# Ledger of designs, part 45: miniprotein binders against q96jn8r1131to1294

Target 1, 164 residues: q96jn8r1131to1294
Amino acid sequence: TLEFLENHGKNILLSNGNRTATRVASYNQGIVVINQPLVPQLLVQVRIDFLNRQWTSSLVLGVITCAPERLNFPASACALKRAAWLLRGRGVFHNGLKICEKFGPNLDTCPEGTILGLRLDSSGGLHLHVNGVDQGVAVPDVPQPCHALVDLYGQCEQVTIVNP

## First folded at step 18 (miniprotein)

Design p12
Fold by ESMFold2, last read:
Structure p12 (fold): chain B 164 residues (1-164), chain A 83 residues (1-83)
Amino acid sequence: as target 1 above (164 residues)
Amino acid sequence: SKEEELFKRAEELAKKALYLLEQGDYWRASYLYLLAAELALEAGNPELAFEYARKAIELAKKAGNEFILKWAEELLEKIKEEL
């Protein structure tokens, strides 16, 4: 059973059997991690439940390869400078450095109800899914084990883990 | 040894990079060559690291990926210090 890990950003409240994460203050401190590492057969999906459009930036998706249970998370995922691959806006980042300017749709414009997915392929490539549609390989090789994360940043105030 | 493990991983990434290059995927190939170069350098093989970094630079230029290009050029300068 997929759940958000109890170690999370300071402004997060977990609910719905730890399958729903809500950012209850400010615009940051909203990192959550899925409690199981990605494996090739696993599609991790979250639905955007609530957005506050007063902010211009929105959620960040990605993976980390450090063990997440006792990791001290920074205020935002963009400050992760080691063992992290992130999708932000349309950009792809490795350890804070941009490696692709335009990949997939712009996460900053995804509406409420959008279902976003992360999956490893058999060669270690990280795929983004949007509403069930594979957007292709965002990162061609991610070491295993890796752990899916969501940063409920800016606009994004609530997400829920959903089944494929 | 740790160096043999790093070297093996660098070769694995370079093999994947070559496959992507053969498919015309220049920016992803350049990214994997860049990672292979970093591992080869860490493995104590700066000659191989130099080879991979130059491939990363060439392919980043073909892809028009200024971000990987800047990273690869910086790594090449670091590798030259070890040659």
Scores: ipSAE 0.650, ipTM 0.873, lowest interface PAE 1.4, mean pLDDT 93
Fold by OpenDDE base, last read:
Structure p12 (fold): chain B 164 residues (1-164), chain A 83 residues (1-83)
Amino acid sequence: as target 1 above (164 residues)
Amino acid sequence: SKEEELFKRAEELAKKALYLLEQGDYWRASYLYLLAAELALEAGNPELAFEYARKAIELAKKAGNEFILKWAEELLEKIKEEL
């Protein structure tokens, strides 16, 4: 069963069998990690449940290859400087460094109800899915094992893991 | 050994990069060569790292990817210190 790990950002409250994450304070400290590692052809999806429009930035989506259960999470995913591949806005980042500026839809403007997915292909390429549509390869190679990460940042105050 | 593992991984990435290059995917190919260069350097092979980094730079320019270009150029300078 896919669920968020108990090791999460300090402003996160888990519910619904740890399938729902809610940021209950501030605009940051909202990182969560999905328990099962991504393996080829496993589609992991989260739905944006609630957005607070007072902020401009929204959730960050990506993967990490360090042990998530022992990770001391920074205030935001952007502060991850190792073993991290992130999608923010339309940008793709590796260890905090931008490697692409215009990839896929703008995550900062995705409305509530949007379903975002991550999937590794057989070559280790990381794909982004939006509402069930494959947006292409965001990162051409991600080491395994890796875990999907969601940073409930800014606008994004709640997400839920959903089945494909 | 650790160096052998790093070297093997670098070669794998370079192989993937070449494949992507053949498909016309310049920025992703550039990125993989960049990673291969980093691993080769860590593996104690600055000569190979140099080759991969140069390829990364070349492809970054073709892709018009300023981000990877900057990263690769910085890495190249580090590699030169080890040559």
Scores: ipSAE 0.881, ipTM 0.941, lowest interface PAE 0.5, mean pLDDT 96
Fold by ESMFold2, fold request of step 19:
Structure p12 (fold): chain B 164 residues (1-164), chain A 83 residues (1-83)
Amino acid sequence: as target 1 above (164 residues)
Amino acid sequence: SKEEELFKRAEELAKKALYLLEQGDYWRASYLYLLAAELALEAGNPELAFEYARKAIELAKKAGNEFILKWAEELLEKIKEEL
């Protein structure tokens, strides 16, 4: 079963059988990682449960190819400078380098209840899904194995893994 | 060797980039050529890295992707130091 790994940001509390992550302090230290690597037939989905709209920025989604069990996570996913591909706002980033200015919806404006999904296609392309709708290829080649990552940043205070 | 594996990976990315280019997907093709250039340089083949980086620049311009363009131009300058 898909769960968030016990190795996570310092401000995260896991609950609901490790399928719910809550950021319980501050605006950062909220990185969580899905316990199973992405494979072509696996759609990893999380629902935004709770937002604090007093912040401007919101959650970050992405993948990492380093083994996540022993990583020291930075305070924010944006500080990952190797083996990381991130979706932030409407931008796509590789190792902190913006590679696309506008892809899919603006994550900073997604409301509570939004279901966000990540999957690999057969060519290694990373797809974003929003409320069940494939937004297309965000990153055309991600090495395997990779793990889905969520940073409960700023506005985003709780997410839950949901079934497709 | 590690260099042979890096070179093989660079060629795989360049082939994928060409496929994307043939479909008219200029920014994703430029991104893959940029990665192929970095791998070719790391593999000790700066002439191949130069060819891939120039292709990345061309396609980033077609895509209007100033971010990939900036990074590809910076990489090209680094590659020239090793030619």
Scores: ipSAE 0.674, ipTM 0.872, lowest interface PAE 1.4, mean pLDDT 93
Fold by ESMFold2, fold request of step 19:
Formats: structure tokens, sequence, C-alpha cells
Structure p12 (fold): chain B 164 residues (1-164), chain A 83 residues (1-83)
């Protein structure tokens, strides 16, 4: 079963059988990772449960290929400079370098209740799903194994893993 | 060897890049050629790295992707130091 990994950002509290992550302090230190690697046919989905609109930026979504059990997470996912592909706002980033300016919806404006999904296709392409709708290939090649990552940053205070 | 693995991976990425180019997907093709160039350089094949980086630059320009273009141009200068 999909759960958030017990190794996570220090401001995260896990609940609901480790399927819900809440950022309980500040605006950062909110990185969580899904406990199983992405494989073909696995769709990992999270629902945005609670937002605090006092912040301008919101959650970051992506994948890492580093072994997540021993990774020392930075304060924010955007500081990951190795083995990381991230979706921030509408941008796509590889190891901190922007590679696409506009892909999919703006994550900073997604409302509560939005369901965001990540999936690998058979060629290693990373797809974003929004409320069940495939947005296409965000990253054309991600090595396996990789793990889905969510950074409960800024506006985003709680997400829950949901079944497809 | 490590160099043989890097070279094989570079060729795999270049093949995927060509497929994307044939479909008209210029920015994703340019991104994969850029990665192939980095791997070819690490594999000790600066001539092949130069070829891939030049292709990445060409396609990034066609895509209007200034971010990949800047990365590819910087990589090309690095590759020239080893030619």
Amino acid sequence: as target 1 above (164 residues)
Amino acid sequence: SKEEELFKRAEELAKKALYLLEQGDYWRASYLYLLAAELALEAGNPELAFEYARKAIELAKKAGNEFILKWAEELLEKIKEEL
C-alpha cells in the first residue's frame, strides 16, 4: 500500500496510516516521499486538503532517484540539486535548472480538493495527472527506480494519498 | 567499463531524442540531446559530445527554449576545452 515514508521534512506530521501529511509549522521543511518507487501502471495521487492563502507559492511535486530512506532533506525541494525532477508553478526543473517554462496548470493556484497524480510511461516519461486528466509528458526520461515527492510548501498545509 | 556504460546510455538518449524530433517535439528532443552530450563527454568522447550539444542548441532555438539553450551553450564551451 502507498504511504508517505517515515523519513520526511521536520515540520511534517503523518496521520491516517501515513497516508496524510500535514505541515504543522512555518512555511517549509515539508518534504514527503511516497514509500514505493514509481513503476509502469502505478499512478500515485495526492489530494490537496488544506491551503493557507497568505503565501504566494504552493506545493511542489516531483520525483527523486536518490535512495529516499537515508536522504537528508533540505528545507525546500527546490534546493535539491541532484537526482531530482520537480514541477513548481508551471515550470519543470531538473536538478534546479528550469527546462520548461509552462507545463500543465499553475500549481500555485490549484484549489483545495485538487487531485494531482504522477505516473511513468513505458518509455520512462513522467506524466502529470490533474483531477484524473493526463497533462502529458513533463519529463521525457526519468531513470528507474524513482520515488514521488511532494513538498508541502507555502500555501500547502495538508495532502492525502488517494486511490485512483 | 564505466565509460562503455555512459556511452551506451548517451546513444540511447540520442535515439529517443531523434524519435521526438521526428514527431516535431523540439524542446524535449533538445533536452535529451543535451543529456546525451553530457554523458558522451563524461565517457571521454568529446567529438560525439560536441555533435550532440550542437544538435541540442539547434533544437532549443527552434523550440524557443532559452533555458535549455543557455545550458547547451555552456556545455558546448566546456566540451571545446577537451577537443
Scores: ipSAE 0.611, ipTM 0.861, lowest interface PAE 1.6, mean pLDDT 93
Fold by OpenDDE base, fold request of step 19:
Structure p12 (fold): chain B 164 residues (1-164), chain A 83 residues (1-83)
Amino acid sequence: as target 1 above (164 residues)
Amino acid sequence: SKEEELFKRAEELAKKALYLLEQGDYWRASYLYLLAAELALEAGNPELAFEYARKAIELAKKAGNEFILKWAEELLEKIKEEL
């Protein structure tokens, strides 16, 4: 069963069998990692449950290849400078460096109810799914094992892991 | 050895880059060559790193990707110091 790990950002409260993450304070310290590593053909999806429009930026989605159970999470995903591939807005980032500016839909403008998915293909390419639609390869190669990461940042105050 | 593993990984990435290049996917190919260059340098092969970095730069320009271009050019300067 897919769940969020107990090792998470300071402002996160887990519920619903650790399938729901809620940021209960401030605008940051909201990183969560899914327990099972991404393997080829496994589609991991989260639904945006609640947004606070007070902020302009929203959730960050991506993967990490370091051991998540031992990771000391920074206040935001953008501070990860090692073993991290992130999607923020329309940008793709590797270890904090932008590698693409115009990929897929803008994550900052996704409404509540949007279902975001990550999937590795057989070649190790990382795909983004939005409401069940494959948006293409965000990162052409990600080392395995890797774990899906969600940063409940800014607007995004709650997400839930959902089945495909 | 660690260096052998890095070298092997670099070659794998370069192979994938070539495949993407053949499909006309310039920025992703550029990115993979960039990674291959970093690994080759870490593996102690600055000559190979230089080759991969040049490919990354070339393809970044074709893609109009200033982000990868900047990264690759900075890496190239570092590689030159090791030659």
Scores: ipSAE 0.880, ipTM 0.941, lowest interface PAE 0.5, mean pLDDT 96
Fold by ESMFold2, last read:
Structure p12 (fold): chain B 164 residues (1-164), chain A 83 residues (1-83)
Amino acid sequence: as target 1 above (164 residues)
Amino acid sequence: SKEEELFKRAEELAKKALYLLEQGDYWRASYLYLLAAELALEAGNPELAFEYARKAIELAKKAGNEFILKWAEELLEKIKEEL
């Protein structure tokens, strides 16, 4: 069963058997990681449960290849400078560098109830799913093992892992 | 050895980049050639790194991806220090 790791951002409270993450303070320190690495047949999905419209940016979604159980997370995922591939807004980033300006929908405008998914294809391509619809390959090659990450940033105050 | 592992990984990325190029996916191909160039340089093969970086630049221009282009051009200057 998929859960969020106990090692997470400082402003996160885990609940619902560690399947729900809530950012309980500020706008940052909200990084969570899924407890199992991605494998080609695994679709990791989270639902946006609660947004605070007072912020303008929202959650960041992506993967890291560093072992996450003991990792010291930065305040925001965008500060990850190695072994990280992130989807932010409509952009795709590798180690803090933008590599694609517009991919898929704008995460900053996804409403409550949106289900966001990550999976690897057989070639190591990272796919984004939005409400069950494959948006295509965001990153064409991600080394394995890699771990799905959500940063409950800005607007995004709660997400829950859901089954496909 | 570490160098052999880096070289093998660079070749794997370049093969995937070539496949993407043949599919017309210029920005993703340029991205993978750029990564291959970095690994080839770290593996102690600056001539191969130079080849991959030039390919990354060419394809980033075709894709209109100024972010990868800037990165690839900076890497090419670094590679020239090792030639």
Scores: ipSAE 0.429, ipTM 0.784, lowest interface PAE 2.7, mean pLDDT 92
Fold by OpenDDE base, fold request of step 19:
Structure p12 (fold): chain B 164 residues (1-164), chain A 83 residues (1-83)
Amino acid sequence: as target 1 above (164 residues)
Amino acid sequence: SKEEELFKRAEELAKKALYLLEQGDYWRASYLYLLAAELALEAGNPELAFEYARKAIELAKKAGNEFILKWAEELLEKIKEEL
């Protein structure tokens, strides 16, 4: 079963069998990683449960290829400078560098209840899903194994892993 | 060897890039050539890295992707130092 790892950001509280992550303090220190590696055809999805409109930025979604159990998480996913592919707003980032500015819907404006998904295709392309709709290939090549990462940042205060 | 594996991976990425290019996907193709260039350089083949980086730059321009363009141009300068 899909769960968040116990190794997570300092402001995260896990619940619901480690399927729900809640950021309980500040606006950052909210990185979580899903336990099972993202293998081809596996769709991993999280639902945005609660938003705090005090902030403008929202959650960051992506994958990492380093060992998640031993990762020392920075305050935000944007500080990851290696082995990281991230979606923030409408941008796609690799190791902190933007590679695309206008991809898919704006993650900063997704309302509560939105279901966001990640899936690798047979060629190693990383797809973004929004409410069950494939938005296309965000990253054309991601090394395997990799793990899905969610940064509960700014607005996003709670997410839950949901099954397809 | 590590260098041989890096070289092989670079070629794989370049092949994928070519496929995407044939599909008209310029920025993703550019990105893959960029990665291939980095791997080729690390593999000790600056000549091949140079060719891949040039492809990345060309396709970034076609895509109007200033981000990959900047990255590729910076990489190209590093490659030139090893030619």
Scores: ipSAE 0.880, ipTM 0.941, lowest interface PAE 0.5, mean pLDDT 96

Design p12
Fold by OpenDDE base, last read:
Structure p12 (fold): chain B 164 residues (1-164), chain A 83 residues (1-83)
Amino acid sequence: as target 1 above (164 residues)
Amino acid sequence: SKEEELFKRAEELAKKALYLLEQGDYWRASYLYLLAAELALEAGNPELAFEYARKAIELAKKAGNEFILKWAEELLEKIKEEL
């Protein structure tokens, strides 16, 4: 089953069989990684459960290719400078460098209840799904194995892994 | 060898880039050529890296993608140091 790994950001509290992540302090230190690596055709989805409107930025979604069990998480995903592909706002980032300004919906404005998904296609392209709708290829090539990452940042205080 | 694997991976990415280019997907193609250039450089083939980086720059301009353009231009300068 899909779960968040026990190795997570310092402000994260896992619950619901490690399927729910809650950031219980501050605005950062909220990175979580899903246990099973992404394989082609596997759709991994998380639902935004709670937002704190005092912040402007929201969750970051992406993948990493480093071993998640041994990852020393930075305070925020944007500080990952190696083996990381991230979606933040409407931008796509690789190792902290923006590679696309306007890809899909603005993650900073997604309301509670939004379901965000990641899926690799057969060519290694990383797709973003929003409420079950494929938004297209965010990153045309991601090395495998890779793991889905969620940074509960700013507004985003709780997410839950949901099945397709 | 590691260098051979890097080289092969670079070629794979370049091939994918070409496909995307044919589909009119300039920024993704540019990105892949950029990655191919980095791998080629790491593989010890600055000449090939140079060619891939040039292609990345060209396509970044066509895409109007200033981010990849900047990245590719910086990489190109690095490659030139090893030519």
Scores: ipSAE 0.879, ipTM 0.940, lowest interface PAE 0.5, mean pLDDT 96
Fold by OpenDDE base, fold request of step 19:
Structure p12 (fold): chain B 164 residues (1-164), chain A 83 residues (1-83)
Amino acid sequence: as target 1 above (164 residues)
Amino acid sequence: SKEEELFKRAEELAKKALYLLEQGDYWRASYLYLLAAELALEAGNPELAFEYARKAIELAKKAGNEFILKWAEELLEKIKEEL
């Protein structure tokens, strides 16, 4: 069963069998990692449950290849400079460096109820799914094993892992 | 050996890059060549790294991707130091 790991950002409260993550304070310190590593054709999805429009930026999605159980989480995913591939806004980032500026829908403007998914294809390409629709390859090659990461940042105050 | 594994991985990425290039996907191909260049350099093959980096630069320009272009050009300068 897909769950968020107990090792998470300081402002995160897990519930619903660790399938729901809620940021209960401030605008940051909200990183969570899904327990099972991504394997080809496994679609991992989270639903945006609650947004706080006080903030401009929203959640960050991505994957990490370091051991998540041992990770000392920074205040935001944007501070990850190694072993990290991130999607924020419409940008794709590798170790903090932007590699694409206009990919897929703008994550900062996704409304509540949006279901965001990550999937590795058979070649190791990382796909973004939005409401079940494959948006294409965000990153053409990601090392395995890797774990899906969600940063409940800014607007995004709660997400829940959902089944496809 | 470690170098052999790095070299093998670099070639795999370059092969994937070539496939994407044939599909007209320039920025993703560029990115993969960039990664291949880094691995080739780490594997102790600056000549191969140089070729991959040049390809990355070329394709980044075709894609109009200034981000990868900047990264690849910086890497190219590092490679030149080891040629």
Scores: ipSAE 0.881, ipTM 0.941, lowest interface PAE 0.5, mean pLDDT 96
Fold by OpenDDE base, look of step 18:
Formats: C-alpha cells, structure tokens, sequence
Structure p12 (fold): chain B 164 residues (1-164), chain A 83 residues (1-83)
C-alpha cells in the first residue's frame, strides 16, 4: 500500500492511513515522501485537495535517490542540493539547478482536484501525468531506487495519494 | 571498482544520449552528456569527460537551452584543470 513516510516536514500532519498530508502551518516545511520506491509500471498519483490562495507558488513534485527515512528535510524542496529531481512551475530541476524552463503544464496553476502522477519507463525516464494524461519525459534518466516526493508549498495545503 | 562503475555508468548515459539525439531531442541528449561528463571526470578520465562536455555544449546550443549550456561550460573549465 502506498503511504507517506512518517519522516516528513515539520508542518505536515498525516491522516487517512498516512495517505493524506496536510500542511497545518506557514507556507513551507511541507515535504513528504511516498514509502514505496518507483519501479517501472508503477504509476504513483496524488490529488490536490486544498489550495490556499493567499500564497503565490504551489506544490513541487519530484523524486529523490537518498534514503528517505534518514533525510533531514529542509524548509523547501528547492534547498535539496543532491540526489533530487524536481518539477516546479513549468521547470525541471536537478540538485537545485534548472535544466528546463518549459516542460509541461504549470504546477503553480493546477486547480484543486488535479491528479498528478509520476512513472518510470523501461529506460529509466521519469514521466509526469496530469489527470491521467502522460505529459512526456521530464527527466530522461533517474537512478534507481528512487522515491516520489511532494512538497506542499505555498498554496498547496493538502494532497492525497490516489490509486490509478 | 568504484572507478570502473562510474566509467560504465558514464558510457551508459552517453549511449542513451546518442539515442535521444537521433530522435531530435537535443536538450535531453545534452543533459545526459553533461551527466556522463561529470561521471567520467569523477572516474579519473578527464579526456573522456572533455569529449562528453563538448558534446553537451554543442547540443545545448542547438536546443537553445541556456541552463544546461551554462552548467556544461562551467564543468568544461573544471575538466581543463585536470588535463
């Protein structure tokens, strides 16, 4: 069963069998990691449950290759400088460095109810899914094992893991 | 050995990059060559790293990707120090 790990950002409260993450304070400290590593043929999806429009930015989605149980989470995913591949806005980042400006849909403007997914293909490419539609390869090669990461940042205050 | 593993990984990435290049995907190919260059350098093969980095730069320019271009150019300068 897919769940968020107990090791998470300081402002996160887990519920619903650890399938729902809620940021209960401020605009940051909201990183969560999904327990099972990504493997080919596995589509991991989260639904945006609640947005607080007093902020500007929204959630960050990506993967990490370090051991998530031992990770000391920074205030935001953008501060991860190793073993991290992130999608923010329309950009793709590797270890905090932007590698692509206009990859796909703008994550900062996704409305409540949007379902975002990550999937590895047989070649190790990381795909982004939006409402079940494959948006293409965000990162052409990601080392395995890796874990899906969600940063409940800015507007995004709640997400839930959903089955395909 | 660690060095051999890094070298093997670098070659694997370069092979993938070449495939993407054949598909016309310049920025992703550039990115993979960039990574291959970093691994080759870490593996103690600055000459190979130099070749991969130059390829990354070339493809970044074709893609119009200033982010990878800047990164690759900085890496190239580091590689030159090891030659």
Amino acid sequence: as target 1 above (164 residues)
Amino acid sequence: SKEEELFKRAEELAKKALYLLEQGDYWRASYLYLLAAELALEAGNPELAFEYARKAIELAKKAGNEFILKWAEELLEKIKEEL
Scores: ipSAE 0.866, ipTM 0.935, lowest interface PAE 0.5, mean pLDDT 96
Fold by ESMFold2, last read:
Structure p12 (fold): chain B 164 residues (1-164), chain A 83 residues (1-83)
Amino acid sequence: as target 1 above (164 residues)
Amino acid sequence: SKEEELFKRAEELAKKALYLLEQGDYWRASYLYLLAAELALEAGNPELAFEYARKAIELAKKAGNEFILKWAEELLEKIKEEL
């Protein structure tokens, strides 16, 4: 079963059999990683459970290709400069460099209850799903193995892994 | 060897970039050519890296993607030092 890894940001508390992550302090230190690498036909989904509208930015989604069990995570996913592809706001980033200005919906405005998904296609393309709807290829090629990552940043205080 | 693996990966990315180009997907094709150029340079083949980087620049301009264009132009200048 899919769970968040025990290695996570310092402000995260795991619950619900490690399927729920809560940021319990501040606005950052909220990186969590899914324990199973993405493979074609695996859709990893999280539901946004709680938002704090005090902040203007919200969660970041993405993948990393470094083995996640022993990584030292930065305070925010945007500081990942190696082996990382991120969706933030409407932008797509590779190792901290923007490669697309606008892809899919603005993650900063997704409401509570939104279900966000990541999967690889057979060509290594990374797809974003929003409430069950495929938004298309965000990143055309991601090496395997890779793991899904969520940064409970700013507004986003809790997410839960849900089944497709 | 490491160089052979990098070269093979660069060729795989370039093939995928060509497929995307044939489908009219200019920015994603540009991005993959850019990655192929970086790998070819790391593999010690600056001539191939140059070809891929110029293709990335061409397609980034066509896509209007200023972010990939800036990256590809910087890479091309670095590649020229190895030619």
Scores: ipSAE 0.588, ipTM 0.859, lowest interface PAE 1.7, mean pLDDT 93
Fold by ESMFold2, fold request of step 19:
Structure p12 (fold): chain B 164 residues (1-164), chain A 83 residues (1-83)
Amino acid sequence: as target 1 above (164 residues)
Amino acid sequence: SKEEELFKRAEELAKKALYLLEQGDYWRASYLYLLAAELALEAGNPELAFEYARKAIELAKKAGNEFILKWAEELLEKIKEEL
């Protein structure tokens, strides 16, 4: 079963059988990781439950290839400099370096209720899904094993893992 | 060995890059050629790394992707030091 790992950002409270993550302080320290690695045909989906529009930036999605159980997370996912691919705003980043300016929707403007999904295709391509619609390949090759990551940053205060 | 593994990985990325190029996907192809160049250099094959980096630059220009272009140009200068 899909759950958020107990190893997470320091401002996260897990609930609902570790399927819901809430950032309970500040604007950062909100990294959570899905417990199972991505495999072809596994679609990991989270719903945006609560947003605080006071902030301009919102959640970050991505994958990491480091073993996540004992990893020391930085305050924000954008500070990950190795083994990380991130979707932030409309940009795609590898190890902190932007590789695409505009992919999919702007995550900073996704409303509450939006369901965001990540999956690998059979070629190792990372796909983003938005409300059930495949946005295509964000990253053409991600090594396995990798784990889905959500950074409850800025606006995003709560997400819940949902079934496809 | 580690170097043999890196070389094989570079070749697989380059093969994927060629497929993407044949489909007209210049920025993703350029990104994979860039990664292949890095791996080839780490594997001790700067001549192959040079070939891949030059391809990454060409395709990044076609894609208008200045981010990959900057990265690939910096890598090419590093590779030249090993030739």
Scores: ipSAE 0.650, ipTM 0.869, lowest interface PAE 1.4, mean pLDDT 93

